# Ledger of designs, part 99: VHH binders against EKC/KEOPS complex subunit cgi121 (cgi121)

Target 1, 174 residues: EKC/KEOPS complex subunit cgi121 (cgi121), of Schizosaccharomyces pombe (q9p7j3)
Amino acid sequence: MILPLFPETQVHVFVYENVSNCAAIHEQLISQNPIYDYAFLDAATILYKKQVYSAIIRALEDRRDEQMKTKTIHSEVILSLSPKTEISSAFRQFSMTKKSKNIVVVKIDSKLTEEEEFERLDKLVEGNRVEFSDEELQKLIDFKVLKKNYKLDPSTLENPLASILSSIALRGYS
Below, E stands for the ipSAE of ESMFold2; O stands for the ipSAE of OpenDDE; V2 stands for 0.75 times the mean of E and O plus 0.25 times the DockQ between their complexes.

## First folded at step 16 (VHH)

Design m72 (from qm1 with S56T; framework vhh_6qgx_2; at its last look DockQ between E and O 0.96; V2 from the best seeds 0.82)
Fold by OpenDDE, look of step 17:
Structure m72 (fold): chain B 174 residues (1-174), chain A 123 residues (1-123)
Amino acid sequence: as target 1 above (174 residues)
Amino acid sequence: QVQLVESGGGLVQAGGSLRLSCAASGFTFSDHAMAWFRRAPGKEREFVAAITYTGTYTFYTDSVKGRFTISRDHAKNTVSLQMNSLRPEDTAVYYCAATYAWDYHTERAYEYWGQGTRVTVSA
């Protein structure tokens, strides 16, 4: 897909459930294998499409403004999901782990169609692709993790979207 | 509290060797990649070497490849830097650092730092 504010940048987002090889994927990530040039997120930490898009937009803005805090745009997406400024904290909060079962995968600067990118990624991920939608994400979320990551309280839990987006947008400005 | 304590620095002649050690405490050592950075006089701090949380993979800056070796001991919660064939340009304060991320070459990715140990290589 194309984001309105970044018409020259193609972005793809995929959701996988019941992934059996997250440990193997994680090994490739920590080895910095370029074939795995994606942002691999733990789906347990993602509640909304807008949450993911907001992080992507924030990362792209950082790149545009030459203010990236990380080495790669995909790492910047991970950082951008976090209300914290620390890279390690963001990775701890949102990145896929060896124990993850459900994941959200983000590709930025893709030269392929969504279908072509899926075929490429499907060779790396052993799981079931599901629709990238709020409905499917809400089936995979861990609310305990979500509450912890964004410091949500009972007053914000009924509709946490605004709080999440504010946390992403205002990171480093509070 | 988190603590990284470097040791092993000193004065050595060009062509000589040193082994730096870093003792880590106060955090889950086995979950973190460990690295060495260095700051030479009048220069910014730069990446030297990193080792993944399991010790399986290592990364080096080009100028030290073939001369430096990073290793870790999970039983002792230590990371080491074996420095061989030292050069005057290796003169610097060497820092031990820890990160949960895999952005190993990015200084900002490291959340824990030691106070550093000075290495001086004479011509």
Scores: ipSAE 0.873, ipTM 0.928, lowest interface PAE 0.5, mean pLDDT 96
Fold by ESMFold2-Fast, scan of step 16:
Structure m72 (fold): chain B 174 residues (1-174), chain A 123 residues (1-123)
Amino acid sequence: as target 1 above (174 residues)
Amino acid sequence: QVQLVESGGGLVQAGGSLRLSCAASGFTFSDHAMAWFRRAPGKEREFVAAITYTGTYTFYTDSVKGRFTISRDHAKNTVSLQMNSLRPEDTAVYYCAATYAWDYHTERAYEYWGQGTRVTVSA
């Protein structure tokens, strides 16, 4: 996808369910293997496509403005999902773990087409790719995790989109 | 109550060795990466070394590579820094730090910090 404010930046988002090798992927992430230069998110934390795109846009704005707080654009996406500007906490809240079963994978600055990235990721991820859609994400979300990460009350939890997007956009002012 | 307590600092002559230790409590040591940062007089805090929560991978700043070795002991909840072939420019307060993130060189990525231990290397 091409974002209106960042037309030179190629963005791809993939969703995998029933991933059996999360422990192996996590090992590659902590070793900083450059082949795994993606944002690997736990799908239990993502409810909407707009949630992911809002974090991507915020990360790209921070990079444009030379205000990134992390070393990579993909780490900045993980940070940008969090309502607080605390890197360690953001990774704990949103990153995949060795126990994850469903993941959302974000690639920014890809030199490859979506199909080529899929072929590359399919070799790294042992799971089933599903459409990046609100419908598929709603099957994978954990509302207890979502509530905890965004500090949602019961009334907001029924329709949390605006609250989540506001938390991402305002980060540090909520 | 989270605590990181450094020990082992002191005065040594150039070419000498020193071993720093950091005892961790109040958080899950086994799922956090550990690192050492240092601050020389009149300078900013800089990255020295880090070790993954598994202990399998280590990272070093170029100036200490081959001279310093970071290690961790899961049973004792400690991280250590073995400092060999010390140079006057290694003079600094050394800080132990912990993070859940795999952004090891970024000071801001560290959630928990010790109070520091002073190392002075004489010419």
Scores: ipSAE 0.844, ipTM 0.923, lowest interface PAE 0.4, mean pLDDT 91
Fold by ESMFold2, look of step 17:
Structure m72 (fold): chain B 174 residues (1-174), chain A 123 residues (1-123)
Amino acid sequence: as target 1 above (174 residues)
Amino acid sequence: QVQLVESGGGLVQAGGSLRLSCAASGFTFSDHAMAWFRRAPGKEREFVAAITYTGTYTFYTDSVKGRFTISRDHAKNTVSLQMNSLRPEDTAVYYCAATYAWDYHTERAYEYWGQGTRVTVSA
């Protein structure tokens, strides 16, 4: 996918459920293996497609403006999901862990079609791909985690999207 | 209260060795990567070495590879930096730091910091 604001940047997003090898993937991430250069997110923290796209856009804006806080664009996506600027906390809140069961995987600056990137990723992830859609994401979310990560109150839980997107877009101003 | 307390700094002649230690308390040591940063006189703080939360992988800035060794002890909640073949350019205040992230060389990634211990390497 090509985002209108970043026409030269190809982005792919994949969702996997019932992943059996998150511990092995996590080991590759902490070792800095370049084959695993993706943003691996815990799906329990992601309710909306727009949540992921907003984080990607924020990361790309910060890269464009030479304001990135992290080493890689994929790490910047993880940070950009957080309403705060604390990198360590953002990883704790949103990154896939060795105990994760379902994941959202983001590739930025892909040189491959979605199908080709999927073929590569599918060799790394032992799980079942599902559609990147609000319908599938809502099956995988943990609302207790979502509420805690974005400090949502009961009145916003009917439609938390606006509150979440504002937190991502306005980080650093609050 | 989170604390990172460095020790082992001092004055040493070039070519000598020094072992820094950092005692950690007040947070879950076993899920954090640990690192050493240093600030030389008149310079910005720079990454020296990091070790993953498992202890399995280590990372070093180029100028210290082969001379410095980072290690951790989960039973004692400590991280150490063995510094061998010291050079005058290693003179700095050395800081222990902790992060949950794996963005190891980025100072801003570290959420907990010690107050530092001074290392002076004389020619």
Scores: ipSAE 0.677, ipTM 0.867, lowest interface PAE 1.4, mean pLDDT 92
ESMFold2 (binder alone), look of step 17: mean pLDDT 88; pTM 0.901

Design m73 (from qm1 with S56G; framework vhh_6qgx_2; at its last look DockQ between E and O 0.94; V2 from the best seeds 0.80)
Fold by ESMFold2-Fast, scan of step 16:
Structure m73 (fold): chain B 174 residues (1-174), chain A 123 residues (1-123)
Amino acid sequence: as target 1 above (174 residues)
Amino acid sequence: QVQLVESGGGLVQAGGSLRLSCAASGFTFSDHAMAWFRRAPGKEREFVAAITYTGGYTFYTDSVKGRFTISRDHAKNTVSLQMNSLRPEDTAVYYCAATYAWDYHTERAYEYWGQGTRVTVSA
């Protein structure tokens, strides 16, 4: 996928449910294995496609402006999902864990086509790929996790999208 | 309360050895990567070494590879830095730090920090 504001940047987003090898994937992430250079997110934290795209756009803006806080664009996506500019906390809030069951995987600046990334990633992830859509994401979300990560109160649950997008856009300003 | 308490610093002659230790409390030690950073007089803080929460992988800055060894003890909630073949340029305050992230070289990625322990290496 190509983003209108960053047409030269290739972006791919994959969603996997019922993943059985999260512990093995996590081991590869902490070892800094270059093959796993993706943003591996826990699907329990993602409610909307716009949530993921907003974080990607923020990360790309920070890279463009030479204001990245993390070493890689994929780590910057994880940070950009968080309402606070705290790297450790953002990873705790949004990254996949050994116990994750459903994951969202983001690839930026791929040297491969979307189909080639799919073939590669499908070999790394032991689970079922589903469509990256609001409908599929809403089946995987944990609203208690979402509420905690974005500090949502009962009044904002009526329209969490606006609150989430504002939190991502205003990170570090409030 | 979160605390990281360093010990083992001191004065040593070039070519000597020191072992630094860091005792962690107030957070889940077993979920965090641990690292050592140092700050020489008049310089900024720099990365020295890191160890994953599993203890299975270690990372070092080039200038200390082969001379320094980082290790951790989950039973004691400690991380250690064995420093061999010390050089005058290793003179610095050494800081213990903890992070949940796997962005080990980035100072900003570390959530918890110790107060530091002084290491002085004489010529």
Scores: ipSAE 0.844, ipTM 0.923, lowest interface PAE 0.4, mean pLDDT 91
Fold by ESMFold2, look of step 17:
Structure m73 (fold): chain B 174 residues (1-174), chain A 123 residues (1-123)
Amino acid sequence: as target 1 above (174 residues)
Amino acid sequence: QVQLVESGGGLVQAGGSLRLSCAASGFTFSDHAMAWFRRAPGKEREFVAAITYTGGYTFYTDSVKGRFTISRDHAKNTVSLQMNSLRPEDTAVYYCAATYAWDYHTERAYEYWGQGTRVTVSA
């Protein structure tokens, strides 16, 4: 997929459920293995497609404007999901851990088609790919985690989209 | 209260060795990567070395590779930096830092910092 403001940037997003090898993937991430250069997110923290797209757009805007805070565009996506600017906290809140069961995986600057990228990623992730859709994401979310990450009040938990997107868009301006 | 307390700094002649230690408390040491940064007089703070939360992987800036060794002790909640073959350009205040992230070279990724220990290497 290509975002209109970033016509030369190919982006792919995949969702996996029932992943059995998150501990092995996590080991590859902490060792900085370049084969694993993706943003691996814990699906328990992601409720909407727009949440992920907003973080991707924010990361790409910061790269365009030479305002990136992290080393890679994929780590910048992890930061961009957070309403705050603290990198360590963003990783704790949103990244896949060795105990994660369901994940959202983002690839930016792909030189591969979606199916080619999927074939590569599918050799790394032992789990069941599901559609990247609000319907599938809502099955995987943990609402207590979502409320904590975005400081949602009880009434907004029933339809939190606007509050979440505002938090992502306004990070650094509040 | 989170604390990172460095020790082991001092004066040493070029070619000598020094071992820095950092004692950690007030956070879950076992889930954080640990790093050393340094600030030479008049310069920005720069990355020196990092070790993963497991202790299984280490990273070094090019100028110290082969001379410095980072290690950690989970039982004592400490991280150490063995510095060998010291050079005058290693003169700096050395800071211990901790992060949950794996963006090890990025100063801003570190959420906890020590006050630093001064290392001076004479020609």
Scores: ipSAE 0.663, ipTM 0.866, lowest interface PAE 1.5, mean pLDDT 92
Fold by OpenDDE, look of step 17:
Structure m73 (fold): chain B 174 residues (1-174), chain A 123 residues (1-123)
Amino acid sequence: as target 1 above (174 residues)
Amino acid sequence: QVQLVESGGGLVQAGGSLRLSCAASGFTFSDHAMAWFRRAPGKEREFVAAITYTGGYTFYTDSVKGRFTISRDHAKNTVSLQMNSLRPEDTAVYYCAATYAWDYHTERAYEYWGQGTRVTVSA
């Protein structure tokens, strides 16, 4: 996938449910294995495609402007999902854990087609790939976690998209 | 409250050894990677070493590889830095830090910091 604002950057997003080896994946991330150069997100924290895209765009903008706060573009995506400026907080809020069962995987700067990237990633993730759609994401979301991460209240719960996007966009400005 | 307390700093001759220790409290120690940073006189703070939350992996800046060893004790909630073959350029205030992230070389990734312990290596 190509983003209109970043035509030179290829991005792929995958969703997996019932992943059995998140602990193993987590170990590889902790060890900074370059083969696992993705952003691994807990699907329980993701409600919308636009949420993910907004974070990706924010990360790419940070890189473009030479204002990345993290070492890697994928870590920057994780940070960009958070309304908080603290990297550790963002990771705690949104990154895949060893106890995760459903995940969203983001690849930035891919040199492969979506299918090729899937084949590569499928060797790393033991789970069932589902469509990257709002419908599928809504099946995997934990609303308690979502409410906590974005400080949603009853007035924003009916349509939380605007609040989520605002939180992402205005990170560091509150 | 979160607290990181460093100890073990001091004056040592070149070629000598020191063991720094950091006692952690007020947060879930087992969920955090631990690291040592240092700030030499007139220089910016720099990464020295990190150890993952289980202790399974360690990372070092190039200048200390083979000389420094980072370790942690989960029972005591401590992290240590064994410094051997010390050099004058190792002179600095050494800081203990904790992070939930795995950007171990990124100073900003660390959410908890100690006050530091001074290490002076004489020529």
Scores: ipSAE 0.853, ipTM 0.917, lowest interface PAE 0.6, mean pLDDT 95
ESMFold2 (binder alone), look of step 17: mean pLDDT 87; pTM 0.894

Design m74 (from qm1 with S56H; framework vhh_6qgx_2; at its last look DockQ between E and O 0.95; V2 from the best seeds 0.82)
Fold by ESMFold2, look of step 17:
Structure m74 (fold): chain B 174 residues (1-174), chain A 123 residues (1-123)
Amino acid sequence: as target 1 above (174 residues)
Amino acid sequence: QVQLVESGGGLVQAGGSLRLSCAASGFTFSDHAMAWFRRAPGKEREFVAAITYTGHYTFYTDSVKGRFTISRDHAKNTVSLQMNSLRPEDTAVYYCAATYAWDYHTERAYEYWGQGTRVTVSA
């Protein structure tokens, strides 16, 4: 897809459940293998499509403004999900780990159609693709993890989306 | 409380060798990548070397490739930097650092830092 604010930037988001090879993917990520240049997120941390799109937009804004803190746009997406500015903590909180079972995968600056990018990604991920939708994400979320990552208290649990999106948008201002 | 404690710095003549060590405590050493950074007089702190949490991959800045070797010992929670063929431009305070991320060259990626150990290489 193309985001209206970034018309020259093609973005694809995929969701996989029951992934059997996260350990192998993780090994490729830590080795800096360019074939794996995607943002691999743990789906247990993602409740909404808007959560992912807000992080992508924040990362693209920081790139546009020459304010990126990380080496790649994909690692900047991982940072942008976090309410805090610490890169190490953001990776710990949101990135796929070797023990992850469900993942959200983001490709920014794709030169491929969604189908073509999927064909490439499907060679790397051993799992079942599901729709990138709030319905599917809600099946994969761990609410305990979400609450911890965004410091949600009982009074905000009825409106977690607004709290989450403001954390992403306002990171570094508080 | 997290601690990274560097040791092994000192004065050495050009062409000599020195081994730095960093003892880690207060965090899960086995899930962090470890790195050495250095600050030369009058310069910004710069990346020197990193090793993945598994120990399987190492990364070096170009000026030290082939001369420096980073290693880690998970049993002792230490990371080391073997520095061979030292040059006067290697003179710096050397810092040990740790990150969970795999953005190894980026200073901001490192959440834990040592206080540094001074290395002086004389001509």
Scores: ipSAE 0.685, ipTM 0.871, lowest interface PAE 1.3, mean pLDDT 92
Fold by ESMFold2-Fast, scan of step 16:
Structure m74 (fold): chain B 174 residues (1-174), chain A 123 residues (1-123)
Amino acid sequence: as target 1 above (174 residues)
Amino acid sequence: QVQLVESGGGLVQAGGSLRLSCAASGFTFSDHAMAWFRRAPGKEREFVAAITYTGHYTFYTDSVKGRFTISRDHAKNTVSLQMNSLRPEDTAVYYCAATYAWDYHTERAYEYWGQGTRVTVSA
């Protein structure tokens, strides 16, 4: 996909359900294996495509402005999903765990086509790829997790999109 | 409440050894990576070593590779730093830190910090 503000930045987002090897993937992430240089998110935390895109845009803005708080653009995406600029908490809130079952995987600056990245990821992820769409994400979300991560009250929880996007955008005014 | 308490610092001559320990309480030790940072007089805090929550992987700054060893004990909720072949340049206050993230070299990634223990290496 092409982002209007970052037209030369290649971005791919993949959604996998019923992943059986999350513990093995997590081991590779904590070892900092460069083959796993992606943002691996728990799908229980993602409700909208716009949520992911907003975090990607924020991370790319911080990289452009030399304001990254983390070592990699993919870690910056994880941080950018959080309403606060606290790296440890952001990973606890949004990154996949060894117990995750459904994941969202983000790749930035790929040298590969989307199809080639999927072939590569299919070897790493033991699960079923589904469309990156609001419909599919709604099947995987955990509303208790969403409420906690974005501090949503009952009135906001019925239609949380604006609140989530504001939380991502308002964080990190330079 | 959350506490990280360092011990084992002191004065040692160049070529000597010290073992630092950090006792953790108030959070789930078994799901956090642990690290040691140090701050020398007049310098910024720098990364020294980290160990994953599993204990399977360790990371070191270049200047201490082969001389320092980080380890952890889940039964005791303790992380340790064995420091061998100490140099005057290792003189610093050593801090224990904990993070859920796997961004080990980034000071900002650490959520919990100890108060530090002083290490002085004489020439």
Scores: ipSAE 0.843, ipTM 0.923, lowest interface PAE 0.4, mean pLDDT 91
Fold by OpenDDE, look of step 17:
Structure m74 (fold): chain B 174 residues (1-174), chain A 123 residues (1-123)
Amino acid sequence: as target 1 above (174 residues)
Amino acid sequence: QVQLVESGGGLVQAGGSLRLSCAASGFTFSDHAMAWFRRAPGKEREFVAAITYTGHYTFYTDSVKGRFTISRDHAKNTVSLQMNSLRPEDTAVYYCAATYAWDYHTERAYEYWGQGTRVTVSA
């Protein structure tokens, strides 16, 4: 897909459930294998499509403005999901772990069509692809984790989207 | 409280060897990558070496490849830097650092830092 504010940047987002090889994927990530040049997110931490898009946009804006805090655009996406400025905290909060079962995978600067990218990624991920939609994400979310990551309270929990987006947008501001 | 304590620094002649050690406490050592950074006089702090949380992979800055070896001991919660064939340009304060991320070359990725140990290599 193409984002309106970044027409020259192609972005793909995929959701996998019941992934059996997250530990193996994680090993490749920590080794910095270029074949795994994606942002691998724990689906338990993602509730909305707009949450993911907001993080992607924030990362792209950081890159555009030469204000990236991380070395790679995909790491910047992970950082951008977090209301915290610490990279390690963001990774701890949102990045796929060895124990993850459901994941959201983001590719930025893709040279391939969505289908072609899927075929490539499908060789790396052993799980079931599901639709990237709020409906499917809501089936995978861990609300305890979500509440913790964004410090949601009962007043914001009924409609947490605004709070989540504000946290992402205002990261580093107080 | 989190604590990283470096040791092993000192004065050594060019061509000599030193072994730095860092003792970690106050955080989950087993899920953090560990690294060494250094700051030479009049220069900015720079990445030296990193080791993944499993110890399976290591990363080095080009200038130390083949001379320095990073290792870790999970039982003791320590990370070490074996420095061989030392050069005057290796003179610096060496810092131990820990990160949960895998952006190993990025200083900002490291959330815990030691106070540093001074290494001086004479010509």
Scores: ipSAE 0.878, ipTM 0.931, lowest interface PAE 0.5, mean pLDDT 96
ESMFold2 (binder alone), look of step 17: mean pLDDT 88; pTM 0.905

